# VHH binders against Radiation response metalloprotease IrrE (irrE): the designs that were tried, part 8

Target 1, 256 residues: Radiation response metalloprotease IrrE (irrE), of Deinococcus deserti (c1cz84)
Amino acid sequence: PTALAAAKARMRELAASYGAGLPGRDTHSLMHGLDGITLTFMPMGQRDGAYDPEHHVILINSQVRPERQRFTLAHEISHALLLGDDDLLSDLHDEYEGDRLEQVIETLCNVGAAALLMPAELIDDLLTRFGPTGRALAELARRADVSATSALYALAERTAPPVIYAVCALSRQEDEGEGGGAKELTVRASSASAGVKYSLSAGTPVPDDHPAALALDTRLPLAQDSYVPFRSGRRMPAYVDAFPERQRVLVSFALP
Short names: E, the ipSAE of ESMFold2; O, the ipSAE of OpenDDE; V2, 0.75 times the mean of E and O plus 0.25 times the DockQ between their complexes.

## First folded at step 1 (VHH)

Design d2 (framework vhh_gefurulimab)
Fold by ESMFold2-Fast, scan of step 1:
Structure d2 (fold): chain B 256 residues (1-256), chain A 123 residues (1-123)
Amino acid sequence: as target 1 above (256 residues)
Amino acid sequence: EVQLVESGGGLVKPGGSLRLSCAASGFTFSDYAAAWFRQAPGKEREFVSAIYSGGSTTYADSVKGRFTISRDNAKNSLYLQMNSLRAEDTAVYYCAAPEYSGYTWSERDYDYWGQGTLVTVSS
């Protein structure tokens, strides 16, 4: 394994060990394992958050979405866990320096955050129960109380069959424009299982006759042979599982 | 359209109990975090309690051990059981939910609010 792969594995171990001692994964529970560290929410402009080890403070930007705040908290906790692991920190300093070292540390803290909020056991249990489906994605987001996008990336990483996952939602018309246009169903986020080289870009329109659109319209789950609607207009055959939830539909595309 | 409707408020004596209810339409509490806030006359809104999609709960220090938040997914309702009420608990109580799931205690992080229900603890 590469140095980065080994570091990621160690970071996941640190997150799992920390998480095992917690009563839950809400904000108060996440802080339970940290002694003498103060959590403060404040406006931080373009910054999501910060961990100051000298003053024992974690700062979270009060002006970003709740899902981002909680993921940022888990990210800052991962900074504290990484800094407390002398062997991992030493290995990173031996392999990387300067801006590259900082980039690797940020990557590891994102890995730690995801592992803390969505442990592998939870993901594997859901995949065993529901298969690689839109319903598994919905259950992961609900049980871990994370954004569908965060759940999608974590689920894709643990999915063995060739699958593309997508979160699709109706377009927002927050600028109330002239004449009131029809809302368009578009891809908001997508990720594929390991080994799949295809991706759906954010903003890709989903045709109104597609199973994903039909599931959202009827409010009923729909699974059938159909296609992946690439932005280029290409239609790749796939088994589509679409699970509607509120104003979005969570989709899996099982590839041949 | 997301709507939250509170009920169950009223006048109680110190040491008494009340159960507040919040009925939701346009979303489900099993899919989202939900919270209770309160606002006394002339004061800022303050956090009281939250329940998260997975079932975890948090409470403000002033109400820990006295209040219990719960939900009934079949009825799509959120509840706040208030025991050992004190004069300082007198306030309008609001049910709140964010547009996106998450853990938050700031009023500004919640997008949907009920009309409020008045709780008066008389001396």
Scores: ipSAE 0.000, ipTM 0.138, lowest interface PAE 15.1, mean pLDDT 81

Design d3 (framework vhh_gocatamig_d2; at its last look DockQ between E and O 0.50; V2 from the best seeds 0.00; counts 0 for: pae E 9.8 > 2)
Fold by ESMFold2, look of step 2:
Structure d3 (fold): chain B 256 residues (1-256), chain A 119 residues (1-119)
Amino acid sequence: as target 1 above (256 residues)
Amino acid sequence: EVQLVESGGGLVQPGGSLTLSCAASGFTFSSYALAWYRQAPGKKRELVAGITSGGSTVYMDSVKGRFTISRDNAKNSVYLQMNSLRAEDTAVYYCAREYTVRYEGSDYWGQGTLVTVSS
């Protein structure tokens, strides 16, 4: 395992230990385990939040939606957890420096935030109940109150069989200019379970006759043999599970 | 009752300086974050600077390095030192009490003090 993979694993352990002691995962419950630290919601302009260990304060921007506030809080808590783990800090400083160290720290705090908001027990329960499906992705996002993209990455990391997950939504085609574009179903985000060597790029169009497009159009879940629609035009066989939700469709591609 | 009273506004030439003050009463001042907002004619009210109960500060990008927010808990007052003033800083400036653990955003506002930066 790489130094980054080991650091991510440690960050998940710290988040899980912190989360186990919480009365819940709502915004105020998340602070329960941080003695002597105050939480302040205030306007912050361009910044989403900050952790100030000198003043013992977590600041959250009051001008953004509650879902972003909650994720930002979990991210700032992860900064506090990381700063409190001497072994992890030492390992990071041994391996990284400068701008790369800062980038890795921010990546780890996003990993910690995801783990805090989406406990492994919740993910495993949903995988048991629904399998590695678009429905499981939708339920994870709903139950954890996180974005579909955050749920997608967390679900993929714990999925054992070879599966590609995607969040797809309608977009305006840029080729037709301002305000006049036809809407096209495209991949917004995608991630795959461990060991899958294929990727599905953001922006990839989904054909109109694909189960994902049909599920969105009909507003009904659809599961059938079909294919992964790569940007190149290649069509790799897959069992497709498409779960429509509002203006998007949450998809899994189970690979042979 | 909660009261916030701004003072220190006036007419100043570009490049000049002003200090705004906000006197607070009716609450435990040291327990709250305070902020300065401004509203120019025809524009939305916008954050200028904020300061937490513990002294952490935040600034709008356009004022960073020119403006300084501070507080004096003994005098129940918050200040905005405004240096290197520009025409775009012309606005009514408001003092506000910010969120407690029970609330989001600003819950009490002062009457405002006018700052005019003109050649």
Scores: ipSAE 0.006, ipTM 0.392, lowest interface PAE 9.8, mean pLDDT 86
Fold by ESMFold2-Fast, scan of step 1:
Structure d3 (fold): chain B 256 residues (1-256), chain A 119 residues (1-119)
Amino acid sequence: as target 1 above (256 residues)
Amino acid sequence: EVQLVESGGGLVQPGGSLTLSCAASGFTFSSYALAWYRQAPGKKRELVAGITSGGSTVYMDSVKGRFTISRDNAKNSVYLQMNSLRAEDTAVYYCAREYTVRYEGSDYWGQGTLVTVSS
């Protein structure tokens, strides 16, 4: 494999090993494996967090959402895990320099964060029980207590059949005067399983007659033959599984 | 009564340096994080630098490598050493006391000290 693919695999191993020793994945439990390192919240401007090895502190931006704070904590823990693995760190310095090395390390820490919060065993269990469906996506986000977007990327990576996942939601900003009724359903995030080169862009409108729109309107799951609503207007045939939850609909498009 | 008093502002040429000081009273200084914010004309107030009770620091991207925040618990003071100053650093600088608890922010502010960087 490429050096990056090997590094990602090693990072997932580090996260899995760290996670195996934890009593849970809440904030307190995540810190359990880090002896002598404390967690502190404070304003950090545009930064989500930082690991300060000199003072043995993980800093998390106090001014971002709770779900983002927890993912950021897992990301900073991954920095600590990576720094503790001499072989991985040596391999990275052999292959990368400067800004590229910095970018690769950030990518690896995001991989570690996702692996820590959404272990392969959890994802595989959900795929076995529900298949590559909108329901599996909803269950992953709920059980791992992560954003639907984070769950979507992790689920897509472990999905073997050719599938596109999407999170769709209604938008209604500045609806004050004669408010109500002008909601538009759009794609918020999307990711495809390995080998699928099609993508759904954020902002893509979903037609009112689409299964995803109907499922959200009725608040009932809907699965049927339909299409992928690409932004270009092209309609690729797909088996659509739409699972409404809260103010959104979680969708899988199974490709022929 | 909690008080934060800034000093050290002034007029400086581009490339120059200034040290801002913030003297705190009315609370157990060593138990709190402190931060420097700034507000330029026509802009929103933004975080410049922060320091935790333990000494960990955070910086705004545009000042990293140029500014250094530090604290002296014996003197109940926090400092901002500003080097390689630019015209865009012109602002009123404020000292603030921070809660390091989730979703809590600045609870007390100083009156501010003006820094003007001009040719």
Scores: ipSAE 0.213, ipTM 0.672, lowest interface PAE 3.9, mean pLDDT 87
Fold by OpenDDE, look of step 2:
Structure d3 (fold): chain B 256 residues (1-256), chain A 119 residues (1-119)
Amino acid sequence: as target 1 above (256 residues)
Amino acid sequence: EVQLVESGGGLVQPGGSLTLSCAASGFTFSSYALAWYRQAPGKKRELVAGITSGGSTVYMDSVKGRFTISRDNAKNSVYLQMNSLRAEDTAVYYCAREYTVRYEGSDYWGQGTLVTVSS
């Protein structure tokens, strides 16, 4: 666990260092620091991307959404950064092997990607401006042009006070019957700040009278004392900030 | 006019080998990525293999280690060497020119060549 934490920290440093030299965060700008490596878009089936060190090319699936493409690009750049750090690579090989090593590498590349697309300065600025809120989460996703889920994890990691973030969206109740099953609001993803021992599970239903549900229905942001709706039925008191966006609601639960 | 013409399809036994060829014309061949697709009866067309202008290759998982895509720029041709063929490889195989721009896919297709793997 300590080895992984150290590796993640190193990846963030690599990403930050690389990002500091970039003229921007668009697709073209992201490649600026990788001399001799080219970017190519092409259909790749179910794969999002790949780094080919032999041909010095990053491949990106042309059939996926731009948002996903950017993250994938950052991910592949992170692969290149990782491979360029002999010490980190050596440490990883000392600690991990086989499929586990590959999994850890992928995890680290995701960490690098997130750090590259969502610099610490951006997150800190948003937290300062908006606080640890659903709105902060929405703004981070929008400004960095990343998925709400990616933004959620990054935001939680840099949030000092005890907070749970969640992305909630409507799902069709797979009711067995032919009838148009009522749409239910459920947690799609969640993440808590460091030190929070509670987790909000994906799939957790959000009651109709919960501020998150009301925000989605009214399309108005809501902030009030309420509760974390755990799947177990437990209701933990929390100050809830719910920010509706399209067919989802971005939520923060501030814990006492 | 851009043209892609596939050849080399046919009947082969399981475990057999076959090489498909695609002859291209009407464009600067060396500047484009190319790909092989296949479509089995009742199934959607799927990417089998792709090759960039620079020579990087991609494969679908089920053909990795069995199929090899290559290109000869001097002959304006792309090839698909298929080894260890299986019944599930039966399909019409298509050659395509890839438009290597974000959100873009194949812009030209051949007519296809049938590959049947059967005992």
Scores: ipSAE 0.451, ipTM 0.798, lowest interface PAE 1.2, mean pLDDT 92
ESMFold2 (binder alone), look of step 2: mean pLDDT 83; pTM 0.840

Design d4 (framework vhh_gocatamig_d2)
Fold by ESMFold2-Fast, scan of step 1:
Order: sequence, then structure tokens, then C-alpha cells
Structure d4 (fold): chain B 256 residues (1-256), chain A 120 residues (1-120)
Amino acid sequence: as target 1 above (256 residues)
Amino acid sequence: EVQLVESGGGLVQPGGSLTLSCAASGSIFSDNALAWYRQAPGKKRELVAGITSGGSTVYMDSVKGRFTISRDNAKNSVYLQMNSLRAEDTAVYYCAKWEYTVSGDLFDYWGQGTLVTVSS
């Protein structure tokens, strides 16, 4: 595989090994395998958290949602796990340097966090029960107590058929959609299964007559042949599964 | 507590008609979205038609103009009138009730299904 793919696989192994020794996945349980490290919550502005190995401290932003705090904690724990693996560090330093190395490490720590909070066995069970659907995405986020955005990245990685997953919403606390008119349904996050060359960018508008928009408007899960609404205006045929939940819709686009 | 019971399925020839009925017990029927889904052997369960508490409807493209969904809140019932039936309409038809709480929790209720076979 590529160096990055190999590093991600190793990071997942480290997270799985660490997780196997834990009594659970709540905040206290997550810290169980880290001796001598202090966990502190404090306001951190726009930063979610930080791991300071020199002072043996993990900091978590006190002003974000609890599930985001848990994901951030798992991310910072992954930094500690990565730093403790001499072979992985050696491989990374052989392949990357400077800012690129830092970017790769951050990517790996997000991979580790997802693996820690959403074990492969949980994802595979949900894919067996619901298939690669918006409902599988909703159930993963609920059962793992993580954001839909975190869940969709993890689900996409374990999905074998060519699928694009998306989280779409009309508004956020700081964003009333993409444009000067009425509130518009837009893609907030998206991730595709391995081998899919197409991406659905954050900020992409979803047409009012699309199954995703109709599912949100009616509050009914919809699954039908339709299309991927790319930002360019291109309409690629896809089997669309749209699952409305709260003020958002969780969507899968199964590609030909 | 909620049970959905479908009826009206059966064998019909192409071009024929059937009316499916779904009765609910133990529920506040008027406040919920209701839908008919179908599943043919070896295929995914798909939405055929849906109706909101306010009466707005959605239909799968292949049944639009042939099928009509309606509800009777006083009788806790939802209906699917199927006209101009085709071989590809052969499936087990399920009645579903989707209940969303103010906190965003989702509760879904499904009937046992009723078989519709369109064959000569």
C-alpha cells in the first residue's frame, strides 16, 4: 500500500490494542491506559484541545459539545500512542518532514480517535444490519456518541461498495446557509468509500426537489434512484438513501 | 405498545387494482408521518408512498399517477390504492409509522407486511 495507508493501518492497530484494555469509552475509561497524565478542561477559543507531552497534560476545550470533547480526548490520546510507537515514528520521519509531517500526524491522530471510539466490529455490525445507508450513519453516531461528521468518515472507510456519504443541513449557529436568499440545504460534511474518485464538497447546495431535501421537509426516510448533486451542477446517477434526524439529513449515494 | 396490521394484499393480474389498509393500535396516529414501503426478494426495502400529519404526500416515481396514499386519523388507518399494477410491483408491502420527539429521538414502527403478487 502507500506509506500513508500503511501508517493509518498501524494507527488503527494501536487504537484497537489500547481500546481492548479499557473498561469503556467514557472520559474516565479513555484515560485508564495513560499513567501520569493530567486531563484538564478549559476555554480554548477555536482550538478543540492539545496534548503537551513535556508537561504530561491533555487540555480539552470546555466550550464545545460533550461528544466533541470525547472525540478530541481520543485524538489527543492517539498523539500519545503514536509518540510511543518507535517503528511508526521512524517510518513517518523517513517519508515526511516539516509541515507535511505535522499534517500527516494530525491525520493519523484523527484516524486513531475514530478507531478508538468506533471499533471496526461496531461499524461492520451496523453495515450488516442497515447496509451503507443514512440510517447506518445515524445509528453509528448515536451508539458511539459521536458527531455525525465523525461517524461518516469512519463509516465510509469500512464501506466496500462505492458510496458517498453526506451530512446536509439548512443552518448552523454561525451559518444560515450558502447565499443571500432563504435558508438553503447544503452539504456540511462528506466522505467517500475507498476507490471513489468523486467528492461532494462542503457547501454544495442540494436542490429543493432532491430526495435529501424532501426527506428533511417531510421528516420521512426516502430511498430511491436519483443523483449526486455536485457543486458544478453535474448530476451523476446514484441510489440515494436519505435519513432525516433533528434539523439535518444523513445521506448515502450508492454509485454505479 | 404500537402495532401496525396490514391487510388487502393478494394475487392480481397485470393491469389490476388492490387497496392496502394499515390499522394502528396503541398510538397517537394523527401526529405522525405514515408510509408504505415494499421489498422484493433480493432487493432493498424502498419507500413507495408517504403522507405527513398535515396531508402532504411523496411518491416513488415509478408509482406516481398509479398509486394513491391516504389516511383516516379517526380510524387510525392509512391506505394505499394501487391501480394499473405491473409485474415489477410484486413485493411484500410494509406500513411504517415514524415518530419524532421534540428532543429529536426517532421511533419507527413497522407492520408484519402483506404480500402483493402481480402475475398472470
Scores: ipSAE 0.000, ipTM 0.243, lowest interface PAE 16.7, mean pLDDT 83

Design d5 (framework vhh_7sr4_2)
Fold by ESMFold2-Fast, scan of step 1:
Structure d5 (fold): chain B 256 residues (1-256), chain A 120 residues (1-120)
Amino acid sequence: as target 1 above (256 residues)
Amino acid sequence: EVKLVESGGGLVQPGGSLRLSCAASGFTFSSYAMGWYRQTPGKQRDLVADITSGGSTKYGDSVKGRFTISRDNTKNTVYLQMNSLKPEDTAVYYCARDLEYSWTGEFDYWGQGTQVTVSS
């Protein structure tokens, strides 16, 4: 594997080790084990959070949703874990410089955050029980209390068969009982399992007759042979599993 | 619905210039950081440049001094001015809201990408 793949694997190990010592994964429990570091919630405008190792402070934006606060906290904890691993940090400084080093460190801290909130054991259990399906994606997001987008990337990383996952939602809400803006089902986020060279871009429209659209309209899960609706208009055959939840539908496209 | 639409890519000779534009809609543009990333087939996306809501900029090491990122909040658009283009700059260029897409929350989005080819 690449140096980046090795660094990601090490980051996942650090997160798993830290997580094993925690009483839970709620905000309060995540702070357990960081002696000498203070956690403060405050308005931070459009910034999600920050970690200041010099002053031993983690700041989290009080004005964002709780699940985003937890992901940000896990990300900042991952910075602390990374800084504590002399071998990994040394390897990164030997391999990368400047803005590239900063980008790699941010990527690793997001990997650590995901691993902390969505342990491999949880993902593997869900894949064993539900298969690589929209339902597995929904259950992962619910059980880990994370965004569907975060869950989808983590699930794709551990999915062995060739699958594309997507989160789809209506483009805008209409006022009840009135004509409003146009409603169009579009892809909000997508990620594919390793080895799959295709993914759906954000904003890709989903046709009204597609299983994903039908599942959302009926509020009932739907699984059938259909296609991947690429923005280009290309329709690649796939087994589609669509799981509606609130105003969105979580979809898996199993490729031959 | 968050939408990011890139334009301005194309074929250019070494030493030439291109200006990429990214038109954003579906969110309060002035409140978010925006960035440009690029990807060559088989490689991960690399940061080209980013700009905060306040206008502070950062650049990837390989493009410092040659590329300039800017934004126009009245037009909901972020730009990338690319000067002194090299064959190594050949890639698909992506507009992004906030930072990296793969591990970010449900509000982080990427555009469809625009191809830049630097060839003689």
Scores: ipSAE 0.000, ipTM 0.114, lowest interface PAE 15.7, mean pLDDT 81

Design d6 (framework vhh_7sr4_2)
Fold by ESMFold2-Fast, scan of step 1:
Structure d6 (fold): chain B 256 residues (1-256), chain A 121 residues (1-121)
Amino acid sequence: as target 1 above (256 residues)
Amino acid sequence: EVKLVESGGGLVQPGGSLRLSCAASGSIFSINAMGWYRQTPGKQRDLVADIDSGGSTKYGDSVKGRFTISRDNTKNTVYLQMNSLKPEDTAVYYCAATYEIRYDSGSYDYWGQGTQVTVSS
């Protein structure tokens, strides 16, 4: 493995070990394993948060949405976990210096944050129960209390079959001829399992007759043979599972 | 502090080839996910190809089999080899870099200035 791959694996181990000792993943529970570190919410302008090891403080921007605050908290906790692992820290200093070291540490803390909030056992349990489906994506986001986009990336990473996941939602578009905006269903976010060599771009329109559009319109889950609606107009065959939630639909495209 | 500079764009006939290069200044290239996007006037940027820090690649369906993305960490450069070019490949091509794992959906923090590719008969 590369040095970065080894560091990511170690960071996931640190997050799993820390998480195993926690009573839950709410804000109070996340802090339970950190003695002597204070958590403070305050306005921080454009910054999401910070960990100050000198003063033993974690700061979280009070003016960002709750799911982002919790991801930022998990990120800052990962900084503390990394600083407490002499072997990992030593390995990083052997390979990286200066700004490069700082960016590697930031990447690892994002890895730790995702692992802490969405542990492998949770994802694997949901994949066992629901399969690689829009329902599994919805349940992961709900149970981990994270954005559908964060859940989508984590779920895709642990999905073995060739699947593309997508979050689709209506958008208002101004049309020159009509003078007013027409609502159009578009892909907001997408990620695919490791074996898939195709990408479904954000902004891609979803046709009105597609299962994802029908599921959103009816507010009922729909699963059937259909296609991936690539922006090029190409229609690649796929088994589509569409799960509507609020103003969006969570979709999986299982490839042949 | 990552700066991206694209080169290699230009005018080419249908069926021709071009190789785009994106040189990154900054010490962290080897851990960034790198991508190529394209944009035609009045439309959003569309993902052409991306490559993660481990070398895993993904492609837009319209370019799969014709374009190849690669990276050279020694030169801090990402490449897009474009073969069998079609008039519909005409667009401004943008290089993008991001940290590998983000809370944000599909967003790259760093973008190049863009390079024009025109495929004309």
Scores: ipSAE 0.155, ipTM 0.594, lowest interface PAE 6.7, mean pLDDT 84

Design d7 (framework vhh_lunsekimig_d3)
Fold by ESMFold2-Fast, scan of step 1:
Structure d7 (fold): chain B 256 residues (1-256), chain A 121 residues (1-121)
Amino acid sequence: as target 1 above (256 residues)
Amino acid sequence: EVQLVESGGGVVQPGGSLRLSCAASGFTFSSYALYWYRQAAGIERELIASIYSGGSTNYVDSVKGRFTISRDNSENTMYLQMNSLRAEDTGLYYCARVYEDWGSRTYMDVWGQGTLVTVSS
């Protein structure tokens, strides 16, 4: 195991311990375990949030959507938890320096945020009910009140069968001439279960005849044998579960 | 020298009004966001209102509709107009200048000395 893997495991442990004492995962409940720290919503331009340890304040950008605010709050709480763990901080400073240290800390706080908002027991329950499907991904995002991208990464880490998950959405392309802003369905985010060595790259186009494209176009869920549309043009057979939601489609590719 | 000085605190009856001022010196006032914090007895400082260089504002729910933050860049001064004051508004009011740092943290690097607001009948 690497230093980073050990740090991530410790961060998940801190988040689980903090979460076990909470009455829920709504904004008020998330703050319940923090003594003397105030939560404030304010405009922050392009920043999502901040934790100020000197003045015991967590700031959240008031001008972003509620799901993003809650993930940001969980991220800032993870900063507070990490700063309170002297052994973890010491290990990080011994291993990393400068910009790399800052990058690792941000990564750990995202790991903590995901663990706090999407407990292992919630993910495992959904996988038992729905299987490793686009429906499970949609339900996780809804019940945990998180972005589909956040839910996708967390779900993939706990999925045992070989599966690739993807969030796909329409992108507008501008071309000269007649093509006044035609939209193309592309992969926005993807992650694979443990043991699967590949996933779909962000920006990968999804063909118009693919179940994912059809599900989005009709706004009806679709599950059938089809393929993984790699950017290289390779088509790997897979059972595709496509679940449309608003302007996107949540997809799982179950591999043989 | 960089400095913030509060004024306008005092004793007022419930339902009354006060206007706080925060006078800035030693820096380009128009370039910075400024916050009003409140510290009640036995409670840590809480951010109650913010104003950005572009003029956008934000408030905590407990003061929305009652307090108004504003700024006058020509006079290097930020204001907090407090109306319909309640006993729970009692506390020390601090102004602060925002200085953004790396990562997800936002620091306040300059603080005023505070001004006391007491709401009592």
Scores: ipSAE 0.000, ipTM 0.101, lowest interface PAE 19.5, mean pLDDT 82

